# Ledger of designs, part 333: VH-VL binders against o60147

Target 1, 175 residues: o60147
Amino acid sequence: MLEKNKYLYIFRHIQTNQVLLSQGNVLKKTALFQLPYPLQKPVAPNGMRPAKLRKDHWVPLLKVEFPNESMFQSVFMQLLNYRKYRSVQPLTSDLLKLPIPVRRRKIMRQEVPNTIADLADILNKEKFPENSVRLQLSDKSDSEYADWPPSVQIDSEEIKLSRGFREKTTVDEAR
Below, E stands for the ipSAE of ESMFold2; O stands for the ipSAE of OpenDDE; V2 stands for 0.75 times the mean of E and O plus 0.25 times the DockQ between their complexes.

## First folded at step 15 (VH-VL)

Design og28 (framework fv_lerdelimumab; at its last look DockQ between E and O 0.49; V2 from the best seeds 0.00; counts 0 for: pae O 4.2 > 2)
Fold by ESMFold2-Fast, scan of step 15:
Structure og28 (fold): chain C 175 residues (1-175), chain A 121 residues (1-121), chain B 109 residues (1-109)
Amino acid sequence: as target 1 above (175 residues)
Amino acid sequence: EVQLVESGGGVVQPGRSLRLSCAASGFTFSSYGMHWVRQAPGKGLEWVAVISWDGSNKYYADSVKGRFTISRDNSKNTLYLQMDSLRAEDTAVYYCAKDEGYKSGWYFDYWGQGTLVTVSS
Amino acid sequence: SSELTQDPAVSVALGQTVRITCQGDSLRSSSASWYQQKPGQAPVLVIYGSNNRPSGIPDRFSGSSSGNTASLTITGAQAEDEADYYCNSRDSSGNHWVVFGGGTKLTVL
């Protein structure tokens, strides 16, 4: 039998480059609480409505396969905490030269390299068995944002999905 | 040369409100997250709240969530803590603190002198 | 929230070595920082990132970590080292930003 919750699904927003973490291949509305900057502007006070999750605006960034649920839970919780800590991190001097809206947009665009670097940092601190953690990326060049430990095996095949992890992959030479 | 100066403490009755201020100087205030940490008389340190550089992200200890509100005014280099529905157990010296940690841990490189809040009836 | 545990009190003879310990699950994934607090004063950072000293902190102060335990060592304790010492780290549970140890009162005999 396959162990439960062995996979971490990481999504990126097509416009802002913000990142969401999910323990399932489908995003839930509650994942939006992870965002340091909201995707939607405030609604008028007399018409307040909950934020809407636009699943078509989120594409796969990375899928991580762990050997067991315990390792998955440890890494997933640490990565969520890194995201929270990043929301309070000091700003570099180059960002201070930018108007606030442009500054926020630039910070949001850094979430992809930051998330990949944070994942690698967590995996480097843990002493997992060699080749026990499998990474599959949508763009393999994103793996260059970090140095990976021997525990990580990067899949040679990229994720071909254009809408979340629910859509079937495009046929590629009938592998 | 970094300085943090708290003010606004005093004696207040249970159920009332009080607002603390922290004036910052000697660093680029708008670039850093800022924290409130408290210490009950004769007791240890307890983290209370943090606010991000622009105020868009705020986090609170469970003991104060829903009662306290952290805010900042970057144009005045000032951090605030609005304390509502005060309880006897909120009696403490309140420190504002600057952090410098990020990945491996969080540490407070500078602390204010503290301001005493006494909740009594 | 995961808590950090410290002994409430320790004593050391003048000129001798003392070790103050801090234990908790959060230390497995993040380093400890240490603060000295004298009566009526604000805490002062003495060690950060496990074993880094801020400018102005004497070299008799050092830190170490192993597993879920962090230690502050004062080699050749002086009278002015008498104070309360607190450790802190990230909260591994994510419910709080940071967690502090309960504090250790150091008496220099």
Scores: ipSAE 0.661, ipTM 0.811, lowest interface PAE 0.9, mean pLDDT 85
Fold by OpenDDE, look of step 15:
Structure og28 (fold): chain C 175 residues (1-175), chain A 121 residues (1-121), chain B 109 residues (1-109)
Amino acid sequence: as target 1 above (175 residues)
Amino acid sequence: EVQLVESGGGVVQPGRSLRLSCAASGFTFSSYGMHWVRQAPGKGLEWVAVISWDGSNKYYADSVKGRFTISRDNSKNTLYLQMDSLRAEDTAVYYCAKDEGYKSGWYFDYWGQGTLVTVSS
Amino acid sequence: SSELTQDPAVSVALGQTVRITCQGDSLRSSSASWYQQKPGQAPVLVIYGSNNRPSGIPDRFSGSSSGNTASLTITGAQAEDEADYYCNSRDSSGNHWVVFGGGTKLTVL
């Protein structure tokens, strides 16, 4: 079993590409509070915070193994900070020309690359020891969204994805 | 020219409420996050709250969380701060400040002249 | 920690160079901004993003950052530069999303 306390998992919504951060490979319902919009209808596909966490709507995006829990906590909080910061930033003129629902959807489409870029930026600034952080992606091409510091070792193996807020096991593969 | 004009300050007793306003002009108000920052007499600057461009996100300093409410009316180009359960330590000049979209940090490119709030018995 | 620390006061001779330093953990992950405040006036942004000057700010103002520190440098201090200077950054601890330093009073001699 993996040590939960030093593992960051990032999940993406399969329809909206919204992003949730998790400590460990099990996504908790409280993670929904990370989403920038208030709890209102319509559901997540329309760019709103869903009322319930649907297990079938979220898949792992990436996994980060830190040397210890302290480093995890630091990066985790910084990621949340980056996300919140973006939520209050001024809109471009192009975005302002769009209806609000369309605008929101467009912004949400950038959450995955932005989050990856944020992670890289944070890790670049943290200056952790060389190869002390291990990064595994569900899609290796996602690593191209950012330049990674020497502290990050990118795993050549992709995450085996399973809906339901966990990685696939051998049992899952047999189904 | 960007202008921010605070109003609503005054003298109030502890436990009372006060509502501050900030009238914005000279820029597209609805496109920017807005902040409140306060400064106690003879003291430094203290961040109070921020609200996103559309009002969907609000964040507060721990010192005012649960007592203050930031809001905005984009149709009126106005920022608000509802201050409830006021305390003596809330005495300060309150500034509204415009957020700018720098990726690596929060900063305020324009400030109002401030409005004084005095909480005293 | 959500704190930024500054020296409470510094002095500089007219025409000389002075550096005001800000220190805090938040600066490891966030760029610093600097504000000038004169008595009875609102703060004015002088540096953002570690080393960017807004329009209207003299080129004698510059910024730098290293590790958990950020610095504001005035090269060739003028009499009008006498003021309080505050650093600011985004907070990474989650307690206060924005944090200011305690301020530095600059006296021009």
Scores: ipSAE 0.024, ipTM 0.638, lowest interface PAE 4.2, mean pLDDT 86
Fold by ESMFold2, look of step 15:
Structure og28 (fold): chain C 175 residues (1-175), chain A 121 residues (1-121), chain B 109 residues (1-109)
Amino acid sequence: as target 1 above (175 residues)
Amino acid sequence: EVQLVESGGGVVQPGRSLRLSCAASGFTFSSYGMHWVRQAPGKGLEWVAVISWDGSNKYYADSVKGRFTISRDNSKNTLYLQMDSLRAEDTAVYYCAKDEGYKSGWYFDYWGQGTLVTVSS
Amino acid sequence: SSELTQDPAVSVALGQTVRITCQGDSLRSSSASWYQQKPGQAPVLVIYGSNNRPSGIPDRFSGSSSGNTASLTITGAQAEDEADYYCNSRDSSGNHWVVFGGGTKLTVL
């Protein structure tokens, strides 16, 4: 029985910089459940779960290739749990000094570096074989948010921008 | 000093509703996640629910999903648990607990004294 | 398995050392915390992060962890240490926030 490669896809929101994790190269509506519940406050804060997935608002952040399903599932579930647990963490002193709207924006903008650091922390703790995990980023400077274990090969080629992780379609010249 | 005071417990029939409150003082309530933990008479501790500092993230134990709703009012420093469709197995002392994270795990550094909920016919 | 297993009862002679253990796969990826509960009282945190003691907890309480096992050690056990002790950890499955062990009743003889 063939073990096929499994991919983790991570998207960033174009305005809020919030992060969504995905098993597929296009987001499903259920990914929105990773975002905070809407609040019934006098002013609705940015970044709350919308009623509809706007796929044009979510762009590639990074992609991770795992050699098999079990490695993928282990890392994917740990990443989801880290984000969930961080959502309830006590606020740091620098956040406590900020007005609520500014504080929320800063928390959202921390999601990219925090997610990358969490991914690296998980991969450093796992005992995966050397070069068994391939990481590709939309912006290679984002790899600087963490120190990566020998199991991770960082792809020299950045993800080409498009909606989602879809590769450019080659137009058939014979048509 | 940190103080958590639960209230609203009582005796109710199965299928009825009850709302618990937890009054918090001695810390900046609005910067912490808050939990409910319950303990059936003569039994161990069971985590019930958690709510984030601003109420935008909520999580529940499987045994209470769809029946219980956690909420908070940061202007009143109060945590709530709305318990609907109560069952006999919900009989327990309900504790309000303050979440004070540590790098690899969560822990509850302060607990209230609890409020007893008895569900019986 | 995300279950945490504790022995239901342990005894120690006054002034002697006792170890209460907590075992489960979740402890490989999560630290443990320990709670003391006396009859009719709320739980009190005695160890967090597997090996840290909160302010106000006597230094006879210590914690350790290795592999899938966490331990609470009381050196020089006192009569007031007689209580139920619960460990907890994060739920490694992600279905719940935390899981608690079933508790260990410590008797000081």
Scores: ipSAE 0.567, ipTM 0.788, lowest interface PAE 1.6, mean pLDDT 85
ESMFold2 (binder alone), look of step 15: mean pLDDT 89; pTM 0.922

Design og29 (framework fv_lerdelimumab; at its last look DockQ between E and O 0.04; V2 from the best seeds 0.00; counts 0 for: pae O 10.5 > 2, placed apart)
Fold by OpenDDE, look of step 15:
Structure og29 (fold): chain C 175 residues (1-175), chain A 121 residues (1-121), chain B 109 residues (1-109)
Amino acid sequence: as target 1 above (175 residues)
Amino acid sequence: EVQLVESGGGVVQPGRSLRLSCAASGFTFSSYGMHWVRQAPGKGLEWVAVISWDGSNKYYADSVKGRFTISRDNSKNTLYLQMDSLRAEDTAVYYCAKDEGYKSGWYFDYWGQGTLVTVSS
Amino acid sequence: SSELTQDPAVSVALGQTVRITCQGDSLRSSSASWYQQKPGQAPVLVIYGSNNRPSGIPDRFSGSSSGNTASLTITGAQAEDEADYYCNSRDSSGNHYVVFGGGTKLTVL
């Protein structure tokens, strides 16, 4: 059985490409607070925080296994901080020239690669032991968004998660 | 403004110990790995050691393994290098350098001015 | 451990273009960084991530990479560019983590 506390799961919204971080393979409602928009705003795909968590709208992006929970927590918090930092940065002049809906869409399209890059940067700074962190991607091509430090071992197998944030089992495959 | 200031260098005899310090300011010290890099007189740059942001991981060049110890105090924004069993070949200017990363690359965006360590009988 | 090799010395005429090359297996999987060092001074980062310039570095400095090589190019060399240049990369061969080239002394004629 998986030790939930040392696993980072990152999910992507199927329509908006928004990203949510999760400790373990079950996405909690509280994860929606990671999104920069108020809950009362319209639901995606307008680039706003959904009022409700629709688990079926989120698919796995990647899974990271850390050596222990402490390392997980450190990286998790740093990821959140990176996201927060970007959200408060002034917009570039080119973005400001765009209508708000277009601007939001453009920013949201960068969430996946930015998150992957953030993770790589954080792990780069951490200087974890060689091959101590295991990275598994739903799409191997996503690993190309960043180069990874020696501490990261990329699995050859892709993530086998179903919508709704559950690991695929033999029983699931039989359905 | 980012500043790194090394101290603790001097002249020592072989077999003796010396402790270097690097005082950091102008950035969130606890968020970055830190390195020591040295340069022998008239020679090139040689990487010495790295310590992770929280000090949980340390790695050394083979040339100093077992003799040097890198450490840090994040409450004081200070990096240290304890050098034991010093040898003549350890004579060098010692730089502290701030770690930074870009994709697969590790680089040093800021350096101190260095402190000279001379090991001679 | 991985090694990075550089020519020990190169020269360039004032206003001309010069390329300093670094070679090593680590460059196949890691981006290179370049440092300028003038006599009696600490190294200064001039290029990172193959071709990124830090703030304050003139645009005449550029970087490139191919295979197991990385290059620093100075287009329109100035007198103040006379210095030692070191390449750097991640060492993927084991527990050394970082490796420097031997350095290249650039003379501006």
Scores: ipSAE 0.000, ipTM 0.591, lowest interface PAE 10.5, mean pLDDT 85
Fold by ESMFold2, look of step 15:
Structure og29 (fold): chain C 175 residues (1-175), chain A 121 residues (1-121), chain B 109 residues (1-109)
Amino acid sequence: as target 1 above (175 residues)
Amino acid sequence: EVQLVESGGGVVQPGRSLRLSCAASGFTFSSYGMHWVRQAPGKGLEWVAVISWDGSNKYYADSVKGRFTISRDNSKNTLYLQMDSLRAEDTAVYYCAKDEGYKSGWYFDYWGQGTLVTVSS
Amino acid sequence: SSELTQDPAVSVALGQTVRITCQGDSLRSSSASWYQQKPGQAPVLVIYGSNNRPSGIPDRFSGSSSGNTASLTITGAQAEDEADYYCNSRDSSGNHYVVFGGGTKLTVL
């Protein structure tokens, strides 16, 4: 049983910098559904949905504690929608000048700053009570991607765990 | 000048399939998400589906999920809508639309003239 | 899907100012765009990002938003402004990509 209520867990891929959102402190295989489908089967190009979850490739990015389930669910769904909208936005002129493999890598590397900015944008619009939301980052400098509302308390301690958000190894297999 | 031209509409019986095409010109097709939007006769606009610039992400309205498939061929500058298991309520003019995107909002800056799909017995 | 509510019809005297409104929860977190549609024609974008006007759209068209409400204002309405007007925004409920309002038929008297 995971601590999915009141907690949002966000993971980063060590190579591509892609982001996965999770209700649990350990990724499940179903989280891979957030990645784009392969363009050319059966080969999955870099950054596309792989056949299996490599938990050692996904490290903690940040954790958010909410005061209740309703606030968590609202923010979680909005973040998923922001990512959906970004996935279909037009490419900038700078991206258009790049060869496609380089372009894809640059788009993927934007996921971390974009997700952090989107989280802050949602929290600014939600008008939560002051200091009601606790944010903990693996790298505190990542907070610089956004302007945070008064509702957010940024934890002074960085996340020290390199696999999942728990101190012990926990494996949860998706069916 | 941006131009979007839909084709492939017609009269079909319920349960049959139809494939729509949208030929794009006047812009870099491969840099934009593309949409299908429909309008039943005498009714309002209803969003149907969207596909990302490279086709790796696709999203559908609940009313068409599992029956419609959006796709694109960037080498031909063409957007497609495969419509399976057609129903009477799918009767509409189908527009393709270009998504210009904007962080705080979304808009369709160019539309085709539409192609009529009539589903009747 | 999330609903955007528009009045079904609005009238304005030639040369007068009219406001067309669009209401819905999605507008709290997303800006609106507005489309003009004349009979037998495709929609045309007239306002995006709540208050931006595309090139070629007359400056008598403007937009605004507050809370869950967006508005399209036509100052000095002209005969050619007679059309259906649709608002559009993101789907804040997560069920659809975007939602449209039901449309408002503007009649210029």
Scores: ipSAE 0.517, ipTM 0.776, lowest interface PAE 2.1, mean pLDDT 85
Fold by ESMFold2-Fast, scan of step 15:
Structure og29 (fold): chain C 175 residues (1-175), chain A 121 residues (1-121), chain B 109 residues (1-109)
Amino acid sequence: as target 1 above (175 residues)
Amino acid sequence: EVQLVESGGGVVQPGRSLRLSCAASGFTFSSYGMHWVRQAPGKGLEWVAVISWDGSNKYYADSVKGRFTISRDNSKNTLYLQMDSLRAEDTAVYYCAKDEGYKSGWYFDYWGQGTLVTVSS
Amino acid sequence: SSELTQDPAVSVALGQTVRITCQGDSLRSSSASWYQQKPGQAPVLVIYGSNNRPSGIPDRFSGSSSGNTASLTITGAQAEDEADYYCNSRDSSGNHYVVFGGGTKLTVL
């Protein structure tokens, strides 16, 4: 549906705080390719296949409704690019003191505030009409990670996942 | 204090392989993303590949994807570029470059001296 | 759309001001950095984050940006400034991590 191209869902991993971006409210295994730190080893050589997707381990972080598909595409692509850039960013001095596994966990925990900050940065650079972008957050306090432009309306309404949220499979395993 | 020294360049025939190395010193190598950037004789700079601090993430230019492999050994402070299926178009000086400052925009604060790769028959 | 466009050459008289421009869609969402390259040498960072100067770079170098355009300005050009200048930014198209401009050869007359 064309209307699904107007909605961006961001999901948070309940254990690691890593985030996934999705068009509409459906979360697919291919979204795991977005992760800078894979949750499980890939089945195929060179990680060409995504690891096992445990859909019960992902909860909605936020939902963004755009006035049209063009604005959705612009923001969605920029946000994906920000994730790519952050995966290569320099480590801060705080992180250097930590053992590698602990360091990775701390980096992963920062994905929520980082993604929210990046979303706000993109929206501040784009010149969207006043109150044209609707933002719903599962935890409204997460809006405090950034300063939002006049184009954004922040809602406290619960994010409802549709019947189609989970892709139906009899086995949700990579192996 | 920061130094990047490339090695491994040379003359190779089309279709063969070559492995470049970049020895880093003067900074905490394991904290930074590292890049390969090339420059064909008399031409401009072309980004080739990047690798994250721990090697978990790698990105390549479309022109080299599937043929080149970037890797690193943090215990040796060394960056590598494995170049397979070399073409005449890959002839260039290959630079090792250090990445800095996400919020200030991506920029290369230090570059190596470069190593020349010539692909000819 | 992902590539950055620079004029291939520009000239400036000794002691005069010159502006080198870089254009591309990536600059709408990302800062430009500028590199000086002299013959037979590696590139040297002269400006980053649109208008920040690394230590050791003369204060005659400055940068600016607006919309899809970034500029490097050399105020009071000196003979030693004769070089190729390249801009770069993050690739907004997602096809590459980084994109470079084609380079501008500066001749100091």
Scores: ipSAE 0.659, ipTM 0.809, lowest interface PAE 0.9, mean pLDDT 84
ESMFold2 (binder alone), look of step 15: mean pLDDT 89; pTM 0.922

